# VHH binders against Flagellar brake protein YcgR (ycgR): the designs that were tried, part 206

Target 1, 263 residues: Flagellar brake protein YcgR (ycgR), of Thauera aminoaromatica (c4kar8)
Amino acid sequence: MAELSTPSPASPAPLDGGRGDELEKFTLRGARQILQLLQDLITHRGLITAHTGGGHSFMTAVLKVDEERGRVVLDPSPDPQANRRALAAPRLTCVTQLDGIRIQFPLVGLGEGQDKGRPALFAPLPAEMLRLQRREFYRLQVPLAHELSCLLKAEDLARKPVEVSARVIDIGAGGVAVVVPTGAAEFVIGGTLPACRLALPDGEPIELDLEVRNLNRQTQRNGTEQLRVGLRFAALPRAADTRIQRYIFKTERALNAKARGGL
Key: E = the ipSAE of ESMFold2; O = the ipSAE of OpenDDE; V2 = 0.75 times the mean of E and O plus 0.25 times the DockQ between their complexes.

## First folded at step 17 (VHH)

Design LD71 (from DX1 with R107K; framework vhh_7pa5_2)
Fold by ESMFold2-Fast, scan of step 17:
Structure LD71 (fold): chain B 263 residues (1-263), chain A 121 residues (1-121)
Amino acid sequence: as target 1 above (263 residues)
Amino acid sequence: QVQLVESGGGMVQPGGSLRLSCAASGFTFSTYAMSWVRRAPGKGPEWVSYISPLGGSTDYADSVKGRFTISRDNAKNTLYLQMNSLKPEDTALYYCARDLDLWDSGKFDIWGQGTQVTVSS
């Protein structure tokens, strides 16, 4: 039923609306709490994936909270088509993560305009925000310097077997998200990619069966199209799980040390 | 560890073009708004251009609007300023600056060393 966006528990993709009752204890509805969380996103520089429906999303950020006018100022996409889709959407579902905490909120009534001569997207303050600290939802954003890759065994558009070296952009206990050029391979949600190879630093590649969980088409600033593919670890040996968790922990510690002015 | 390093300056005749680059290191570049600021001989600093963290919003001083284009490549941690139709009045040391605030630009906390642009016959 879900065409291009079936999230895994560890994915930054939106959580199911039918789970609202179970998530109520993690839902903020107080005006002060919502304002504080939005300010926390600004202070900690949380990048936001905004889902516009139909498998489409774009990257944004809260640039400012205008308490007096009851609205947020959002960074537009450099892709005009993404902005047109966002403005046409009845709702944005915004997903972000700060220090292992998943944050998700709706924005309704998106508009465009200028503030102080600067183009921006504007939306009324959300009526609710989800703040969920669960390890299964945690995703480490992979540093570009690590050049973390996964060799995918899939089929091309002609349905011939193909191997695609995909860049890993995030990783968690349950899976990875990768980016591939549009047309490099064909992916089907729920399909299994057998014997893929995840290359982690310090050791042999890990051989894994991966399940396709979600697909998001993204256009880069230069007009280059890429496909973000969310992949679940279908079966994870304990040794592989240990290596992945060790990588996540070690990288988090290094990033925290770097943020504090470490080497 | 946090550094901004400008390059691409030089001497050019009026009407010419230059492309400035600023290489950022030691911080998550894609989460900061960035600006170009210039200082001409005998004058105070003049803000030139702004770009939002993801590049969806840009702004320019009236003196350079229509001639200069700011851009960024977050994958390469690099900020650019394409300068066209250069005038003698554009002669200055050009600085890359990190904005302290994402939107209320002008509160800079980190600066580069600057790159010299000289527009003369």
Scores: ipSAE 0.718, ipTM 0.881, lowest interface PAE 0.8, mean pLDDT 85

Design LD72 (from DX1 with R107T; framework vhh_7pa5_2)
Fold by ESMFold2-Fast, scan of step 17:
Structure LD72 (fold): chain B 263 residues (1-263), chain A 121 residues (1-121)
Amino acid sequence: as target 1 above (263 residues)
Amino acid sequence: QVQLVESGGGMVQPGGSLRLSCAASGFTFSTYAMSWVRRAPGKGPEWVSYISPLGGSTDYADSVKGRFTISRDNAKNTLYLQMNSLKPEDTALYYCARDLDLWDSGTFDIWGQGTQVTVSS
């Protein structure tokens, strides 16, 4: 069953904000990021479940982003009652997914009208969008050409401060994995590395606190010994989260485009 | 493979009705806007009707407004065109077409083989 017009009983439920502190790190508030994400929904033909309250919802889609008027054009429901409920609601909670990532956003001030003789629902651009990455298991393999590095502020065996430039081998919503030379620094699972610096291709290094989650000591076939360190983002500022996730999205799409190219 | 297969055409008297169907396969039908386009003998293609992905928005050429109704059943991957009050001028080969543009319709990439509608006494 590839496609269904009727919503399934397993339709995604909105997140009700009881995890406010946990959800803040996944919330986009930059106008450019919001516009880009909405355009991605159009490009990838993402369907949206719009919750109107009282257990009611309907299926819609973003048909167009009208940047000049600061609004989205939405597909009305073929059910007139669903449209009436939506227009009467003070707020819609929209839930969708893009590349397996859950996206949720509010729409306030829904109206109806016509554009080019076609009936449509209109709403102002959302002020925020929640982008829930697949937990800590979603990992982008970092292309070697990006030369992504993280300057770790750690301690040596004598507890003296040491700075180690580590190569980032993968990056996700919750952290990074890096490779360091064996003996360069002492790592303790659960330990915090404060004020580390993540260098992305665009802009200044991001200052962030990292928690050591796992350690894997590996020996290459040529006898070279390396330490893979899994690091979780702790106390990640909103601006830093936005930059990291923008890098992940942009890189993933570029890699997918190259894979599809297959020229 | 992406396919669109029209059916339901035939011969009908002026003032009669026909219902065309278009069966879609090989793609996620519910995420695409769809259109009906016709080609009369000796003429180029004429766009007839549009429907949005979820079916909440429809549009029609002035020549068919009030007489034709476009609809879709996304669960069955099927597009429909209900044609009422048919006129000799409606005689044409009718195609369903996949519309690349969700809103600014007119860019079609996949077409069916067409179904013939003949309106005559």
Scores: ipSAE 0.615, ipTM 0.857, lowest interface PAE 1.5, mean pLDDT 84

Design LD73 (from DX1 with R107H; framework vhh_7pa5_2)
Fold by ESMFold2-Fast, scan of step 17:
Structure LD73 (fold): chain B 263 residues (1-263), chain A 121 residues (1-121)
Amino acid sequence: as target 1 above (263 residues)
Amino acid sequence: QVQLVESGGGMVQPGGSLRLSCAASGFTFSTYAMSWVRRAPGKGPEWVSYISPLGGSTDYADSVKGRFTISRDNAKNTLYLQMNSLKPEDTALYYCARDLDLWDSGHFDIWGQGTQVTVSS
């Protein structure tokens, strides 16, 4: 029986480990965009879980953006030990959520001090911020019984065209993850696979362009190797988006109905 | 819907101590900075103390610095003011106030009814 196996958008846990490339399109790097998003955190009173490494975290908030000094003013923890861990960390990973939008960003160079006599933690403005809407974050684990596949147009080691039928293991609004046998084709991160075909249970295969976002080698318990490939939908037509969303909704509803039935 | 209720005031002699409490309801207490503001007889309101949303930053008026301690318990939606070494000049009605400005403070939108503190020999 298939189960939904994706972190909630409300989860304070950082998104990492092979998801970075799939999330790049949602990463803000413009100075004005970063300033606006930080101001939105202040306006909407977003509480932040700051991960300091080693399994440690503390709750904070952006209290002020100091554009003149190029830094954010953060609420210190009332726990002095948490503040010491944060100051010793080379990097904080900050995670928050506003109205179903997941926001994640790094802070480097954390310091402690005062602004007009008020104690605070300070960090330079982040160079990047992830802004991910709930629908883009959600990934449905595809039931094996659906036999969902995607025909990939790729190249072998000799740069010759090959077609690979890959099993779809998860699907979301922004892309799919597939598995292929190791050596079936060569994938290049950032490369485009044109005119691939996604086979859904109802209707004709969807023709779409896919961008390779990440690659993970896996060794199965039986000793066979497979490659997990994360693929992003490039320029997805509205009709295709509607069909994919309908499949996700219908499958999620069916799985939830089974779970509530006490199977 | 939004409500702040102060308690803990009373009469005390100079040099004495009091602990004020403020119970908050109807809003997400942990996302707001909070302040204590007092009004002495015949005078306007005077800001006394500030605390940040998570309680890691505090500030005090010069008149109370070193004598008063502000704190909060976000799990209980409660704000506190520990007042030590009280002086006759501390005699006032003390208000709990919700501060809209997380850092700059001074923009209060919700106030409690106040609790009376009288310091007299």
Scores: ipSAE 0.714, ipTM 0.889, lowest interface PAE 1.1, mean pLDDT 86

Design LD74 (from DX1 with R107Y; framework vhh_7pa5_2)
Fold by ESMFold2-Fast, scan of step 17:
Structure LD74 (fold): chain B 263 residues (1-263), chain A 121 residues (1-121)
Amino acid sequence: as target 1 above (263 residues)
Amino acid sequence: QVQLVESGGGMVQPGGSLRLSCAASGFTFSTYAMSWVRRAPGKGPEWVSYISPLGGSTDYADSVKGRFTISRDNAKNTLYLQMNSLKPEDTALYYCARDLDLWDSGYFDIWGQGTQVTVSS
């Protein structure tokens, strides 16, 4: 389980390229996206574990992004030996988290100096940043304003085909939770709903097969009964997976920006 | 509840030393830059010293440079100011303050109650 862990003082180990093409869809290479993510780390005051090679690392933070000079300003270690190792390293591998999302990026060409009389470490902006969501366990609560729906192809009590437009209340990499009126269709745990259509705000509905994983009957405060249905993506084409992950990321960032007062 | 509590002030003769402490609670201390700010009787607040979140970068007002040393212990959520070669002009109420910005200090949101430092013969 992806239990919410308090941040550990133990450094997370860097991810290698072993996840191949799967990591590529989470890799940011646009200058605007990189600048925004670095600014998000500053705004959230994200601590960074910087790996200098040979099993050595130190704690740092991005203190400032200097867009005019194309560089980041990093907090030096209070340990001079750690700073010497960092400056001697051909690259740093930086690992951090932002709201449960793993972020990893290289820094090459580390230098030391002063900005406005304050000691600092400097590095050119990274050419790429990995932003890896906890796929299997993260569930985005869908904002009501998005009006996300999924057209379910199911059967009624008499085993006749019915189509039910269900409101999507949460979404993750592995599936969705939807709400349907009680009696609108019959659902069986382990049953497959073929050719359902998930409507996202951008583009055409995604056609996908859904497996029923759980059922929960709920009574609303206004007295109406609804059925909450947990649905797993039974077979998810890579293009569909990419669109769903992009929606989740975009919505999560927008919600986080709103929580910070739009900064 | 976010709280900063200063201690270690007192009366000292010119040339003496004091060590101020600031105990932080209610927030993740290690993620914030911190400053010491003082207010002398009848004067406005004057910034004294800055320390970065991990303690690798420090800065000082020209009036205290070479005499004061700022430090922090993130494991104990505590900020320190070592004050040496104290002068009568250092007489003030000393506050620890939480910086809103990690690098461009001068904008503070949380202040302690202050600890009084009096330098007199």
Scores: ipSAE 0.643, ipTM 0.872, lowest interface PAE 1.5, mean pLDDT 85

Design LD75 (from DX1 with F108M; framework vhh_7pa5_2)
Fold by ESMFold2-Fast, scan of step 17:
Structure LD75 (fold): chain B 263 residues (1-263), chain A 121 residues (1-121)
Amino acid sequence: as target 1 above (263 residues)
Amino acid sequence: QVQLVESGGGMVQPGGSLRLSCAASGFTFSTYAMSWVRRAPGKGPEWVSYISPLGGSTDYADSVKGRFTISRDNAKNTLYLQMNSLKPEDTALYYCARDLDLWDSGRMDIWGQGTQVTVSS
């Protein structure tokens, strides 16, 4: 495979801080509830996007909850630079999803070391976790085997029109997240990319306008930087909406069946 | 259908090198810890190496530490074992295994068919 080495699962960008009051009813603060949710992440193998600030993030997972020491054990990045950024950050914002439920939580006081001779990142248990079961936040993680792509019509660093074939890493009712090589094109939050083409496995590519909502740098296994771009569907036609919803439903069913069969 | 297919085994002289590969299919590879396990003729299975889901953490049996390197390419659903400074006692059938446990114990539910490594002069 000639495609970029991007992790198949990914989480959406962090929720806007200005929505704090609206999100309070979805915030867990009980110690037992927090422990149970972290254990659910382990049981269901939820991958986490950890945002380190400055538009940087890396992929991790909760490997263990150490209740005696009051900490979580996290998978380090295979990229040492991502780990250095994480350790230098005063706070990580962790975002993940389980079965259509968006989960977000802070980690403060990240450290590194070894547990039973194995390298790990450690952080105290979070004091709060957001658990939000809302349709508009649901994102299907696109299987790599589907080779879902979106042809983006953007501008390069010199403001020249360019077409970038971007891999779709997640998709929902309101948009997609894609990955592009750093420097392939310039993206401005709030900017519109007109007449982009979303390729689904069945049928003709869907032509649609996309609005840039967020930008995050991610590190790959080989140490190269990828830019993750969150894109909102602008005025999605009903036929296109139906095809996207059908793809999401069919893929969810297949992934759920595979997970149950594999266990 | 969940499958693991090992390759890259063969015959080498002591001090030689081999790189084993394991192609995974039918499950979300990046969410599982993986291990290599070997079985020498007439012996029970011996755990060789571990790698965490994202590849940031690795572990090795004392018998291979410093000589073997485990790695993974989650984009290609492939697990690797680079074997250097091979010794006659490394002769075994090498298995790729999917680890049910992310960290604390080595419970494995899917095994490949194995690839034979023979180290002899």
Scores: ipSAE 0.716, ipTM 0.886, lowest interface PAE 1.0, mean pLDDT 85

Design LD76 (from DX1 with I110V; framework vhh_7pa5_2)
Fold by ESMFold2-Fast, scan of step 17:
Structure LD76 (fold): chain B 263 residues (1-263), chain A 121 residues (1-121)
Amino acid sequence: as target 1 above (263 residues)
Amino acid sequence: QVQLVESGGGMVQPGGSLRLSCAASGFTFSTYAMSWVRRAPGKGPEWVSYISPLGGSTDYADSVKGRFTISRDNAKNTLYLQMNSLKPEDTALYYCARDLDLWDSGRFDVWGQGTQVTVSS
């Protein structure tokens, strides 16, 4: 029941553990799948950012999967202090990317020693690995100039139908985050808002059903309260999905060009 | 184009030191394990030293252990071999080599042209 919020697919920062419900469908738990993904990291030479907690991280790589001993062989840091922090940590959160696919996994029980006379860090095989295509977790921060809105079909406190025009603050393949004035409508986590209308800059509004995933009350500098609502697309039609992806791609490309051309 | 270019060889007296360099280009240097391999006149190739992609693990042939130090600067795409206490038996062409295997080492696909090291009185 958490909203996915990741500004960059290449970001080394770990994804929030509170997003478990959304991330479960992208989590690999089968031993064969985990072994194959670790071998893919070796084959494609994926560098890993290992987070040790307290804002500390170091760069590593899976050098070998030792199936007989049920462990991965990791490249130690050339910085001895980073290795000491890693060994003292109760777990590492490892983040990497293969061809635009974000991979994240925990390592617990890190040790040091030698394999074939070579110094290495060792950890038991992870019990789970998260594998996310950019499409599944990328959130475009919607430019204010686009004035992108979603007309929500909701209910008031008396359970009477109400229409609320909400400003879209971010958008991804799986949903949108919107802001509404506090008290404009009642939202229930897990509730469905039918026949809402998402207005993109080009073409007719997209009619879609939205599921409420999260709620966060915010107070603006002027003391005005607003509610941030995370909404998931329910059974998005292919044509609608294509239009949303096209908007995201076009807007990201324009923002990247603007950043490179000045500002 | 993937290439490796060695430098730093020369003539030195027994007990002397040399530092070899290998400039890498055309690939993501930091994702490959690297090795130094030498070939003495009339002999086959001998593996000398290994370094892991991030430089946290190193290994050496028994003949050079304690005398040679392998290192890398991933920001500069450069591999090094610091050679101390050189012996006449160290006389060889020294090649840097890109290792296909991250850990087991020994399968090389890209080689430099070599740099000559001659140790004589």
Scores: ipSAE 0.717, ipTM 0.885, lowest interface PAE 1.0, mean pLDDT 87

Design LD77 (from DX1 with I110Y; framework vhh_7pa5_2; at its last look DockQ between E and O 0.51; V2 from the best seeds 0.70)
Fold by OpenDDE, look of step 18:
Structure LD77 (fold): chain B 263 residues (1-263), chain A 121 residues (1-121)
Amino acid sequence: as target 1 above (263 residues)
Amino acid sequence: QVQLVESGGGMVQPGGSLRLSCAASGFTFSTYAMSWVRRAPGKGPEWVSYISPLGGSTDYADSVKGRFTISRDNAKNTLYLQMNSLKPEDTALYYCARDLDLWDSGRFDYWGQGTQVTVSS
């Protein structure tokens, strides 16, 4: 009577894998991007809540980025006890907001010192910065001067394949809105447009699949009717996502600078 | 509109003390570095002291180091300068100034009208 050893139930794979991948999309790891974001915090005078662990935190600010030494200069707390806790902590978790976007980044290797005779806290540049843009809902209005376009592979009323060059009017992490002439193609909500090409200013077009999510007829001031098509990125390679995010970030920065009277 | 209003100046004997105040309005005070600058008669402006946005970092000119103390109350939008052991050389119009940069001090975008400090026997 051979005792059939019942196979031990495979421990369910931790569901945490999917949330990590989503978080990765919002994580900046590029040195230039990190430096730029830190500089933006300085320019916008963003206050930072620095968490030292154990439920303790203090307010600080990035006062300077020292690129030569690869460090950030932080405003010490006026509370000496907070500074002691910060220096004793193996890691600071810094949280701030810039233009309504939550930013989180770790600092490791905090030290105290002086720069030009002024007391300050110093830390190496963060290896990563999390920019929690509600990506799913944020849409950058594309400046007309950028002339973003998307080549749509669609079908006409006769189901004949047609290529339509569409102007991109807004872009987000999840998709684009485009305008096309009325009657240029037939679009079906929920339909997939395969192998489309999104043209960004920074290089070669991105090939991607698009899903039609919304259709709105718009009448222009000149009386011309256009179709606004909301499109979701059905499958976006990581490299493409990075390029899109970079474009959005750069453009937002430029628009905000202009709005503030900056050149 | 950005406003800085200095007060607390006056006449004092050598060795005396004064406390200057600067009331700030029209901007988020807690996000700016602030400085005191003074102008003596017939002289150019001289930087006196610096304080970081949160007040954790301070700096002083060598001429006032050990005698003056800069502080701030962000809840009250007020900058202070405690001046002890005053000398005739400290006679000047004292200005509250908003630093353009958070760390690299020396450039200012706004100044008050100033408060007169006179140290004389």
Scores: ipSAE 0.883, ipTM 0.954, lowest interface PAE 0.5, mean pLDDT 89
Fold by ESMFold2, look of step 18:
Structure LD77 (fold): chain B 263 residues (1-263), chain A 121 residues (1-121)
Amino acid sequence: as target 1 above (263 residues)
Amino acid sequence: QVQLVESGGGMVQPGGSLRLSCAASGFTFSTYAMSWVRRAPGKGPEWVSYISPLGGSTDYADSVKGRFTISRDNAKNTLYLQMNSLKPEDTALYYCARDLDLWDSGRFDYWGQGTQVTVSS
């Protein structure tokens, strides 16, 4: 991956397992795809943060893919303690970001040795590699001043239709989280809410189907009970996706400008 | 503009020591493997030593193994060669070389003008 105008961002901490099912569609598992992505990391000289657990990590790089032996050759740390921690770890979680593409993969069975007389760390090829763009994992926290809302077409306890205007608290490419008063409607994980309407500041509301993915009861600071509802976009049209990404980009830019003094 | 500037050469007696430096600029130093290459009078180039991009793996020609130590400081964009127990056959022009390959050395795309090392009594 080529950089266009800015350097690649630093490699962040691993994405935790609480989002694993959301990320499955971005996970490569084919042996040929894995080999090609590892070769791409070599070609682009990607630096990798290898996490050994307990908050410890070290910098490394894939120096070679040894296809005949089914292993990767990694640059050891010049710090012997980092190497000892890596060799003791049951698993390395490797993370890198090249020009907006996040790549994350596990390595198990790490060993030390030499190849052609040169010392290195070795591991079998990973069984999977996560490859995703920022928009696929990012969630914007919606500013309260925007009062962003979503009209939910749900059902009450008697299974009668109700419409609930819910405040949107975060938004990303794959969905929203909203809050509603306790008892405003019945929500079932896996349930579908057809023809809901998401109100963005620029234009007509977006009509979309939502799937309930999680529910969390919350008590606000003033003691009021509310329900946080995590909602996934079902089959989001391209135009709607574009409007959502534009909203996220412009809002993030405006928030960054306020942080820099209101430019 | 990629630039590699070697320094630290000079004249020493057999058994002496020298430390060579190579200042790198115009590229991201920490993503390249680096080598030292030397050219003795009347001879072709000879690979001397290799260091991996992050500095965790090093390698040496048999003729210098145990006497020379390659190192790098990626924060300062500098490559080093510590040369101990120098012999007259170490007399050469020493070059800092940037390696296109991360592991299988042999494709050097840039090097400097070199620094002269002369070992004689």
Scores: ipSAE 0.641, ipTM 0.870, lowest interface PAE 1.2, mean pLDDT 86
Fold by ESMFold2-Fast, scan of step 17:
Structure LD77 (fold): chain B 263 residues (1-263), chain A 121 residues (1-121)
Amino acid sequence: as target 1 above (263 residues)
Amino acid sequence: QVQLVESGGGMVQPGGSLRLSCAASGFTFSTYAMSWVRRAPGKGPEWVSYISPLGGSTDYADSVKGRFTISRDNAKNTLYLQMNSLKPEDTALYYCARDLDLWDSGRFDYWGQGTQVTVSS
């Protein structure tokens, strides 16, 4: 009787596919991001539990990322039956943990062979990887061509309501930074701006509440002062969060493609 | 705190067999590729064999291919080298080495003290 490979305590069971829309914000689809995460698994020696279906799994590891051939090199199981099940499976679901961060990704098209005489399992690079991180602090610098704006609902110096269309200069999971002309509105650190409208390229503007976190005055070369305002998402509907994260990842992917292609 | 301790060497006649062991401690053994490296009298170090972290991939120097078998027991933190059909030219001090890289083997950060293998007529 063959014994099933036991998952590492650092590699929990796969997440349910019914949570797909909630997991979108944690899904990496950029080629550079995927390559970097796979390299991080190698550097930190992350063991992987590979689920082959039917309740079967085995332990493996990414031994190498072959960027030229667009594939990963995986450690075969010392159990030949586990390798046969893996090769017969239409998809492997790979689960691991890196510094408390859960990582999950599919591998399709698993094959066996040799690299420089060493036997290995090979699979094309995954098209996506799930990375559930505790904190989101990454900021995307917004391309000028996107003309991203946020309509702020604020007060002027006389405490009268005003609407200010502000240019978005960076965006992250937790908020945006915008620029406005000095004197366009009064901003108070810790103050809430209700019902602001963030315009993304695809679809209707997103209505959201923003909290003022920081203020920085900058003088432009022509002598005009502008104010950089850091704003936190105070209350973000799930659908809005999904759209913002999709914009961030889609834009990162496009920028990475431009850098690689010289465009 | 990392320690590698080899054992199982000795004197043997040509055509004989020996099994070397390496007891590892002070690190997560199952996450490292491991190698055996030997040094013959008057020669530089020669890489002998490689094993991947989970033991699914092995490799051998042409001089030992078909005669030596590398294996590991991750539950016991132990690396093995089964040596069959030994030749006088296999006479060397055999080292257990922790590989720095998982696949592109050849850089080692920790070595054992070595165990002597002498094949004499």
Scores: ipSAE 0.732, ipTM 0.894, lowest interface PAE 1.0, mean pLDDT 85
ESMFold2 (binder alone), look of step 18: mean pLDDT 89; pTM 0.890

